# VH-VL binders against Uncharacterized protein AF_1118, part 29

Target 1, 158 residues: Uncharacterized protein AF_1118, of Archaeoglobus fulgidus (o29147)
Amino acid sequence: EDFSMDAEQLAVVLLKNTISNLEMSNKFVEILDNSGSDSVYQNLWGVIYGALAVMAVNNEVTTALLDEVSKSQELSSKVGDAINSLGENSTVVFGDVNGSKGLTLILRKESEVLQNGSYPYSDNETLSEAYARVVAEFTSRSVDFIVKLFSKIDEAWV
Below, E stands for the ipSAE of ESMFold2; O stands for the ipSAE of OpenDDE; V2 stands for 0.75 times the mean of E and O plus 0.25 times the DockQ between their complexes.

## First folded at step 6 (VH-VL)

Design V9 (from V7 with heavy chain I100T Y102S S103W G104Y L105M W106G E107Q S108P; framework fv_miptenalimab)
Fold by ESMFold2-Fast, scan of step 6:
Formats: sequence, C-alpha cells, structure tokens
Structure V9 (fold): chain C 158 residues (1-158), chain A 123 residues (1-123), chain B 107 residues (1-107)
Amino acid sequence: as target 1 above (158 residues)
Amino acid sequence: QVTLVESGGGVVQPGRSLRLSCAFSGFSLSTSGMGVGWIRQAPGKGLEWVAHIYWNDNKRYNPALKSRFTISRDNSKNTLYLQMNSLRAEDTAVYFCARTDSWYMGQPYFDYWGQGTTVTVSS
Amino acid sequence: DIQMTQSPSFLSASVGDRVSITCKASQGISSYVAWYQQKPGKAPKLLIYAASTLQSGVPDRFSGSGSGTDFTLTISSLQPEDFATYYCQQYNSWPYTFGQGTKLEIK
C-alpha cells in the first residue's frame, strides 16, 4: 500500500506540537513552490535538519512518525535504499556540527545526545535508528529530489 | 582588507521600527561558504546573536527575536539589512554585523566584525 | 538553549602573568567553541575557533583547550594590549550563545 504522507505533511507532523516552530512549516510550502533552484534545494536541506533536531527532544512526535513509516512494506523497502544512497554519496552536512555526511552527522549527534541522557524513542530503538528512519521517510517520498539536493549541496560546498 | 560598516542606529520610541544597514567589502556574499549576520550587545552586558544570512539566501534567527526581526541582503550593493519591528527597551544595544566563512551553514564563528551602530529604545 | 558560563567574571593580573579563563557549556558541544577579545568601545576580535585553532594573525601566547563541556583560554605571558573582556561562544546548536564575559584588568 502506498504511504500518502509527503515531505510537507511529514514536516507538519514533526512540528505540530511546537508553536515556536510554526514558521518552519510555512518554509516547506515556500520550498515546494520554488522547486528547481540551488538555493531552494539547500533551504530544503536546512528545514529537514531542523525537523530532525526537533525530533531529538520530542519523543511523542518521533514515535508518531516512526509508526507512520513502519505501516507500509513499500515504504520500508525504500527506506533501506534511501539510507544506503545517502551513505554512498558522501552527502553534505548542514547544521551546527562538523561533518561530511548527513547520516553520519545524525549518528554523531545521537552519540552526544545519548551521553547527555536523552532517549526520544520509548522502546529499545536508539535515537540514531529513529533519525535514520525519518531521513529515509523524506527520501522515500522524493528519493530523486533528495539525491539531487545532496549532489547540488556537494557541488556548491566542495 | 575585509571591512564591515554598520549604520542606521539612533534613538527610537518603544513600538516603533528601525532598519539597520551593514556595508561590507573585501569579500562577496555570493561566494560559497560565506555568511553575514547580526550580533548585539546591551550596555554593560554580553553578546547576543540576532540573525544570520548565508550565500545561498538561507536565514537563521534567534528564536526570541524571529517574530519581530527580519534579515535581508542586496548583493549588488554588498549590503546587509536588519529590519527591527515593535522595538522594546530591552532591544537597546550596540548592533554589530559580522562575517562567517565556513564549509557549511552550521559552523558560524565570526571572523570579521564591524564597529557597531547604537540603537536606544526609550520613552 | 545552551548556556555558556565563564569563570571568573573578573580577573586582575600583571604583565608577564600566565592567565586562564574557563567556559562551561550546559550540554555537550564537542569542540564547537570560539573565543573573542573585546576592548572598550571596539568590536570583538576572533582569537580561537574549534576550541583550539588559532585565528590567523593572533599571537601564539593565546591557546585554547577542552572538549565536551569544559573549555579553557590561556594567555601564557600577559602583555599590556591583552587587557580586555573575553567571550566564549558555542556554535554546536542555534541559537548560538555566548558566555557572560571575563573582564581582564591590570593590577
């Protein structure tokens, strides 16, 4: 069965319980309207990074998103491919940390969060596993778009 | 020979708006990795980051100020702007513009600073 | 927000002294710390970034150390021009936050 949540809906779910982040939901709409430019692609990456950072401290939203991701065999299949694609392409990192790969940065960021005693998922799944699945959800909706975004960022920054 | 020069400060009444400008030279904001932003300092107090804009037009704001302040730029004039609305007494500060030169938007340490422009909000 | 706390807030020293200023983050920030020097009436000047990397043109008597939550700025032999206020800044997460400052005054 096809999972119908697009990148905008996923972002809204990521931010629905945080009033201070409401402007970020509007940014997804703006980005969708202006798709096809380097600046728009890089803005989308920034928004995705921001949404993942919110999830690190909001277990309720993280659990809801992981439940949505897990509900489709098609989506689950795409998740693995998307994660592998991100790792192989040495994707550029946006955010407040040093790194050269988006997924690697998320894993490093989890190490620091876990050291500080934060666990955004309520079962035996780690923060890095939660992040990987949410990143894969974004890519499963727009695998080509996200891969092109990473390529554009890599080209522009290096 | 990197320089940044702020202007537009002054005395304003609470609730009013003010726009600050920062004219920069010796670098281009169209260069990959470049960013410019605003940091303020209240009299006798420490430094507070306000907002930042990057070469690709991505913007970041101090969440406490995002609803009232807007950062923008004009690359043809090498000028950075800060639009400040609904000013309050606690916005009284020297406002500095400063440059970042980093691989990624997430590594903002400020390598060159302007001299600052003073904003005083008083009734 | 990540809170940056400097110690001491005020330091009195003599030319030739070795002085150290510490900065503590309220949560782990790896090595994403910069140090700035500010003289009265002037803009801050970058001294150190990435906790320990000297900015080009900064005298080698300045050094930085630390990782995680505890960071130190050291001046190995204080010179007259070093009397100023020093600030640390974290850039691990936005909003980017500064310490409250350490004012270094001559005895």
Scores: ipSAE 0.000, ipTM 0.471, lowest interface PAE 18.0, mean pLDDT 66

## First folded at step 9 (VH-VL; framework fv_rolinsatamab)

Design A1 (from S22 with heavy chain E105S N107Y; at its last look DockQ between E and O 0.04; V2 from the best seeds 0.00; counts 0 for: pae E 15.6 > 2, grease 20.3 > 18.9, off the site)
Fold by OpenDDE, look of step 9:
Structure A1 (fold): chain C 158 residues (1-158), chain A 122 residues (1-122), chain B 107 residues (1-107)
Amino acid sequence: as target 1 above (158 residues)
Amino acid sequence: EVQLVQSGAEVKKPGSSVKVSCKASGGTFSSYAMSWVRQAPGQGLEWIGRIIPIFGTANYNQKFKDRATLTVDKSTSTAYMELSSLRSEDTAVYYCARSDYYWGSSYYFDYWGQGTLVTVSS
Amino acid sequence: DIQMTQSPSSVSASVGDRVTITCKASQGISSYVAWYQQKPGKSPKLLIYAASTLQSGVPSRFSDSGSGTDFTLTISSLQPEDFATYFCQQHNSYPLTFGGGTKVEIK
């Protein structure tokens, strides 16, 4: 099977991974929030290590992306070429303000997917819908979590 | 050499649907996008949409988003375009066209099918 | 949507003539323009893409110039096989759009 992908395909994969990572983080916050124990906030400073563990889990998603890239000689070659050209021509790797090359091209395509694409994320929503949902939920939960965390900081250090 | 071979001409009644096929050979299929472009008699070219076979994901011209459906069969390297609720103004030659630039900003078409005439008449 | 306004709609020329076709985009599209040649009853053929890259096998008498919104296709010395209709296309963003075409006819 051919695992080669163009910039748009890569953008879709990256976007899916971003959504997945945010979902994982959001789930972690949800678990803490639903713990039913007020002491969770007093002990949360120790749970920062738990956050690191969640980050490690997210690395599995990143690994899936890397695996996909590794399966494509074309993608691997292009990444290699970019690295080799970094010292001579950073535009090859990072691109330009117009998103015509390198990383900026990928970002531009990712944006294009969100704006113009109808790419599936799951059986019941598209990438755009999933991204919007996850961003909204993560933002809401993060703010609430931060407020609760800091409201208990004095108790945490007793 | 890459070749795109499309299905034969179609004659349809208004309100019906048509499904055109495009079989690719001589190159990779899943690595590149397949677009559909139509051309009314004596008119210019109009982009309908594109599909990425490896993902099965399609992007449509808003003009056709409610009537066009793009699909692929990776096992046979065949792309399909279905257009429903046909109207007389849908009478045109329909082309499949491949985009082969790996890291392009968007798509230009290096290989084209021979075209499929779809005639819509009562 | 990005409109591609192509001019002229038709041009009469003789073998050996220099032919120039213009395409104007409704907004900036950098250098992401492709040019196609189409003969009657045939599919379009890619000539140039990214506003500077000649497709393999295309004669060097075909060239283009421009960036932003104004683009030009030039045939330096028209050959008998060059009488056809030519189209520009922006490949900057969706939906992809084409110019209206320019028919190059025998004078």
Scores: ipSAE 0.000, ipTM 0.568, lowest interface PAE 13.0, mean pLDDT 80
Fold by ESMFold2, look of step 9:
Structure A1 (fold): chain C 158 residues (1-158), chain A 122 residues (1-122), chain B 107 residues (1-107)
Amino acid sequence: as target 1 above (158 residues)
Amino acid sequence: EVQLVQSGAEVKKPGSSVKVSCKASGGTFSSYAMSWVRQAPGQGLEWIGRIIPIFGTANYNQKFKDRATLTVDKSTSTAYMELSSLRSEDTAVYYCARSDYYWGSSYYFDYWGQGTLVTVSS
Amino acid sequence: DIQMTQSPSSVSASVGDRVTITCKASQGISSYVAWYQQKPGKSPKLLIYAASTLQSGVPSRFSDSGSGTDFTLTISSLQPEDFATYFCQQHNSYPLTFGGGTKVEIK
């Protein structure tokens, strides 16, 4: 009922959906449990920022990244290993919202290589601000993805 | 059982286009990638490209990129390959071939269509 | 593009013989090779993929070996149904490429 409980419920839903799509949900649940009660909130917000980064890095960037990765079995195996390692510690594996380490660093570097024409990174903004701007530009695609995902879940339920 | 059924043989004139269909059954169409491979008479196999139905994206062998178009109709579980500006060396059997696209890890073809002979002659 | 050079182009063999088909990649492809069997007038059939994994229903007399650039398909004891053309295919990167084929004929 609290504002914090509402945000936590939303974060859990977004995280479960993202991790299930990446086949990491079981391992991530173990990481949340093992991150300790004292730091679970911060780790949860780190994971929700990471989930927003993945979702806000829209399906175009993710698809282009996955397409380039899929062209090399070696890179595909590295991505698979990274996904398997995601559940060991959310901050270490998933990284920070600034893209300084972990999976968010990889996504930032690949995004820069892919040359997103409408979303330049500049000296006057942090990587977090760049991600926030990207979220604003692709919110409708993220909504479409979530609607399609929930439609699939509803069909499986019925 | 997975089945891929292709459209029938075609005879075409140089400079025209051909569109070959491949209807899939017995599996989840959107969870697989569909490739097109051709074989000239008495010769080896040549990959034209592939399309991933769930994303709607295609990747082409550069040799065919300016003439080939791959599309899908998810509602009928049917893939299409269109090849334009046909010439005599395009005479071949054209196969659709399915690959597992679980996390982009499978690039080999576990199921093949029966093939469609396209003959290009004056 | 990765070229796959397959040899020999044909082999004449008897039932019970051991047949070896070689495939060489123009650059390293780790172990990402698939092998196909094609009988006259029919589409290819997958035999082996990835690191020596036999496709379901493929007899154990088929095996492969190799890593890097040099790969070999072996039929340990030819059967009458094995007379066909065999192709290797690299699946390391796009464009996907095939060997030229090896026709296994009855002596």
Scores: ipSAE 0.000, ipTM 0.483, lowest interface PAE 15.6, mean pLDDT 67
ESMFold2 (binder alone), look of step 9: mean pLDDT 89; pTM 0.929

Design A2 (from S22 with heavy chain I52M E105Q; at its last look DockQ between E and O 0.02; V2 from the best seeds 0.00; counts 0 for: pae O 14.5 > 2, placed apart)
Fold by ESMFold2, look of step 9:
Structure A2 (fold): chain C 158 residues (1-158), chain A 122 residues (1-122), chain B 107 residues (1-107)
Amino acid sequence: as target 1 above (158 residues)
Amino acid sequence: EVQLVQSGAEVKKPGSSVKVSCKASGGTFSSYAMSWVRQAPGQGLEWIGRIMPIFGTANYNQKFKDRATLTVDKSTSTAYMELSSLRSEDTAVYYCARSDYYWGQSNYFDYWGQGTLVTVSS
Amino acid sequence: DIQMTQSPSSVSASVGDRVTITCKASQGISSYVAWYQQKPGKSPKLLIYAASTLQSGVPSRFSDSGSGTDFTLTISSLQPEDFATYFCQQHNSYPLTFGGGTKVEIK
C-alpha cells in the first residue's frame, strides 16, 4: 500500500521485516527439531527434490521461449530495448558507489541505523540488539540444521 | 505494563474542534505507531489515522484527511488527535491504539487507551 | 477500501458450546486478519493476529482459520467470561477496516 517514507524510514521498516523473518526461520527450525521425528529431515529432502524438479521444468519452458524469441527479430529487439533501458536507468534503480541514491542509499541507511543504536525494535530491544540476537541464533541453528539435514540425505533417495 | 491513558470526556458544539491526548507509559514511545480509532454509540470501529512518533509522520484515512491532525510530543510520550469542523455524527468514543511500525502485516492493535467520549451537540 | 463483512450479527449460546464467527473480505488479504473482543463499556482487546497467533494471556479455546477472503474465529468451549462483541480487522492495506461485529450472548 502507499507508505510515504524517506530512505531512513524505509531502512527501519526493512530491518524490522528482516528481523521478523529471521525470527520465523529460527522458530521453524525449532519446530522441526521438536517434531520428535528424525524422518522429518529425510522427508524434507523429498520436498527439496520436488522443488528442484519443478524449477528444472520451468527452466526448460524458459529456454524454449528464449529460443523462439531468438528466431524473431521483432521480439529480440524488444528484449534488447528492455535491457538497454535498465542499463540507462541503473543509477536510479541500484544507486551509486557512495550510496547517495537507489538501492545503495537504502543499504547505507540500514548500516547507519544499526550503528546508531538508538532505534527501537520493541519494548525491550533496539534494532541493533534484536538484529544481533537473531543473527547469532540463526547462525547456531543453521549449522545444526545442515548437519541434521545432510545426515539423512542417503536415506531420502533409497 | 504498557498503558495508554487518554484525556477526559468533552462536549463540543458543531463547527468547533476537539483535541484528545493519549499518554503512553510502560513501553518505549518510539518503538510503535499510534493509531486513532472511533466508535459511535452502539456502532462498530472506524480507523482515523496513524502516526509514527519516531519520525513524526502521519497517514490518514481519506475520510478524515481534511479535518484530522495527528501529532506527538516525544518529550512527554503523548500523542494527540485533533478533529475540526465537528458535526453531530462525530459523536463517538475515540481510542488511541498501539501497533508496530512495518507494513500492513503488523498494523494490529495490541494496546488500547480507555477511550474519550466526544459529544457534539448544540 | 477493503470491506469486512462479519456474520452472524449476534449469537446466543450456552456455556460449553462451540461458537464460530465468520468474516469475509471484499478483496484478498492473505492471512492478515486480527480478532478483537470488546466487553460492554470497555476498550477492544486483541485476541489473534497475523494468521492464528494468540496474543499473550488469551486462552487456548480461541482459534482462527482461513486465508484469502474467508476467515473464522472459533471459541471451542464457551465460558461465562466470553460474553462480548467480537470484531475482525484486516491489516493488509490502508485504510485499516473492521467488521461490523458479532455479539455473543450466553444463553
Scores: ipSAE 0.000, ipTM 0.536, lowest interface PAE 11.8, mean pLDDT 77
Fold by OpenDDE, look of step 9:
Structure A2 (fold): chain C 158 residues (1-158), chain A 122 residues (1-122), chain B 107 residues (1-107)
Amino acid sequence: as target 1 above (158 residues)
Amino acid sequence: EVQLVQSGAEVKKPGSSVKVSCKASGGTFSSYAMSWVRQAPGQGLEWIGRIMPIFGTANYNQKFKDRATLTVDKSTSTAYMELSSLRSEDTAVYYCARSDYYWGQSNYFDYWGQGTLVTVSS
Amino acid sequence: DIQMTQSPSSVSASVGDRVTITCKASQGISSYVAWYQQKPGKSPKLLIYAASTLQSGVPSRFSDSGSGTDFTLTISSLQPEDFATYFCQQHNSYPLTFGGGTKVEIK
């Protein structure tokens, strides 16, 4: 059995997951923004819910990946080996400035995928296009939400 | 050794649907993508679509996007292709074929099913 | 869609002959071409991918060359078991597409 996943494959998986997380986060912001109640902004100021909730969003893709890893001794061992190597050789885990090893290699591959690839994401767009779209939408909605949130700060502190 | 075993031959009427199965063994089902390719008698190969089991997402040839549905059952390591609104020109041998994940550059097929003949006739 | 034009449609050859099959892409696909062998009543078999990588277990008499739009599969010395139909396939972008095939027949 082949349990190997090279750096490029991992990069694509991570990007896919990132896009999914941002989409869900964006949806969360959308839901809050479209709540139809001004009180939502006052409540969010009290618990710092907006930013924390966005960052804590879980998705089915992440769950599926983790489940798959957990069911594979080889994959679990690879993850374990990586963790063990953290204390022994940071270069192996984090890599170097050239992106030849570890995390930096993954980041470099992600960059290559986004810059040079036409990798499919859906029937309608590539991975790069999807990432750009989601980032743009999330940024736009986040800024709008922040403006609305701050516009209610005087009411929140009354 | 990796093996892909498909369901048996089908004879269908025009307008009906067919669902072909492909069971994978000897490898990790969720570590690879599954594509479907068909071959009409005496003709070339035509790609229908690809599904990534771990994500449940599929890409389709636009030619089939309205009629083909790809699904998987991870618990049984089985991929399915359903083709609806069958026509006589859909008569072909349908293959499942394994490939690496995600990007087009890795979409070559290292293992194939034995093929399933689907005959559409009135 | 990327069209893969394969030529010739058929070729007659003898054991020991050098056989060359060409595949032309309608647009640049870098080196992302795969080659398959198919015998009657059987599934295609992967021979080469990424236009340079020989699949495990495939004899070294199979090789390919090319980049961009023009690609060539070469069988340096045809063996009895090599009489079959061969297909090229681009794996550069969706939708994935195949050449029309080349039947290598006994002369």
Scores: ipSAE 0.000, ipTM 0.574, lowest interface PAE 14.5, mean pLDDT 81
ESMFold2 (binder alone), look of step 9: mean pLDDT 89; pTM 0.929

Design A3 (from S22 with heavy chain E105S N107R; at its last look DockQ between E and O 0.02; V2 from the best seeds 0.00; counts 0 for: pae E 16.9 > 2, off the site)
Fold by OpenDDE, look of step 9:
Structure A3 (fold): chain C 158 residues (1-158), chain A 122 residues (1-122), chain B 107 residues (1-107)
Amino acid sequence: as target 1 above (158 residues)
Amino acid sequence: EVQLVQSGAEVKKPGSSVKVSCKASGGTFSSYAMSWVRQAPGQGLEWIGRIIPIFGTANYNQKFKDRATLTVDKSTSTAYMELSSLRSEDTAVYYCARSDYYWGSSRYFDYWGQGTLVTVSS
Amino acid sequence: DIQMTQSPSSVSASVGDRVTITCKASQGISSYVAWYQQKPGKSPKLLIYAASTLQSGVPSRFSDSGSGTDFTLTISSLQPEDFATYFCQQHNSYPLTFGGGTKVEIK
């Protein structure tokens, strides 16, 4: 992201990215649904299982690394200092309940853009319209896909 | 004032076990870690292990990992060290010692118990 | 394990003398060294930690210096109550380790 932009501009960019990601995800779901093969759902469970296995391995490595770091005060002190720095700047980074700073400010500006903005997304629709459209389509297709996916869980894992 | 009060002297036979207690007062037991350090007669100091009462997690000197067990009773602010399979060379004064445990905190000991003499003899 | 080699093993001194004790680590430990005083039949007492910070209540005549592997404890003007055994300790890495001790005796 370009942090030289103001909060409103950044909010617009983040929203565009979100819309784009959802569109891509929706297209992916559509492709899977239209594949015409039940094996797609079984294979997807295989991928999910594989991903979980990879994450488990990563967690083991991470735990081992953290244990090693903890054995050294020099290394743990660096980590501690980083955490303290983040804590000391938590308001700047995360903001406050009023959304006046940091991440909360961005979230507030995103809300304002969606509610009051007329920023163009395409020649035919605004950013708000595009967001609403994509969310609706994604939700509809995702629910159907999830039902199909879970209906095949026994075939994939037994 | 922070005080660490340990249990009395012990005389043990080789192969037996000993359990020493260390009661903390005058401070917050759960805000600090408790280590155990021993000193053989006329010798230096040897670190046995450390336990963090609030988490119940302990780490040990590899030399003692198979024989030492550190535990705590948070309700009584008491730390325990059990040493099994005692040998004559385990004869020493055993100290409990307080330290910080936060990430980046120094692992030095600002308060010590009075020590517990453990004598191992046949 | 990090070995802490302390020297000398003993030193004879008089009241008012400057006393210097050294401790050498087998590997770099930054500034994470603590110093303790122990009198006969008593528990160790913390004097200095992190190789620079004087423990509360410790007289200013106690100071230390060093970084990396070589560290020094200095008593600028020895007092009668300072005759004792002193220990260094690295608090950088587990297992925590101590020096062999230096006995400061009356000359």
Scores: ipSAE 0.063, ipTM 0.634, lowest interface PAE 2.6, mean pLDDT 84
Fold by ESMFold2, look of step 9:
Structure A3 (fold): chain C 158 residues (1-158), chain A 122 residues (1-122), chain B 107 residues (1-107)
Amino acid sequence: as target 1 above (158 residues)
Amino acid sequence: EVQLVQSGAEVKKPGSSVKVSCKASGGTFSSYAMSWVRQAPGQGLEWIGRIIPIFGTANYNQKFKDRATLTVDKSTSTAYMELSSLRSEDTAVYYCARSDYYWGSSRYFDYWGQGTLVTVSS
Amino acid sequence: DIQMTQSPSSVSASVGDRVTITCKASQGISSYVAWYQQKPGKSPKLLIYAASTLQSGVPSRFSDSGSGTDFTLTISSLQPEDFATYFCQQHNSYPLTFGGGTKVEIK
């Protein structure tokens, strides 16, 4: 059952959810492009697209950041200090910088699942292939957004 | 062309409040954030806070959080900054400054108003 | 809060000179520095932001360099219209903070 799933199975489910959310974000962009009005894209759908893109890419950006942080003793210590300063329960919710528990464990498992090219997403795609396709399409539309999002993540850990 | 036009200079007594307006034109109001920055005579620039017009959500420099209030009127594309409990050290030119609120760009300012001098004296 | 220390406070230079303005952050800010030009009686104008990105319409004689804590704005060949005060600003973390300014005076 759901509450008996191991961390790898949970990571697969969460990754499928992330892919689905990013596909929905791309579909909103398609609706905007088909509307015939650039102002709709720049106004309402731009706001919605930005919010959905941040939600949909959150796990990938966080996982990449966590992986790079765990390779640096200085950054690992800074992240640990920041997490510790948030509250007494921060490790229970967010986990540790090495991905041993909490949300960081799930994010680490997502990275491991993505590195394994045999997990299916659909009849024609593995999870790795689907994720690469969706990220590439998102990136080709919003390269500047991802770069600026990385700068915003730095702000969140000060 | 983006333009930010601010209200005129004000002279205030200590302990009072001031409300500065900033009317935006030449862009989609929902596509950007409005910040307020002040410059005391002969001194550098100091960031007060930021408001996102489409949501009305404001974030403040902790130094000003208890005294500053940022608001927006979307129907007139006008942002407002109110600073209460004025002191002589609040004498400064107050600028509104625009940034794109998407993509993390809300942290540097591509267009600035002309500035509003607020003088606090007895 | 991250303090931005700007130097020199003023510089006097001739048209055609290379002018260098430095800005030092009290903590690492990666490459997240912006530079502004402010002429007397006018509002600041954005020159450079993020990772050395030139704002649209800014002449290519303006450039910056640096990472971490030490940043430099360079005007490769000073022009008469470059007489102004220049400010750095970190945009790595809140609160956003500015340097004290450098007044460039053309001889």
Scores: ipSAE 0.000, ipTM 0.468, lowest interface PAE 16.9, mean pLDDT 71
ESMFold2 (binder alone), look of step 9: mean pLDDT 88; pTM 0.923

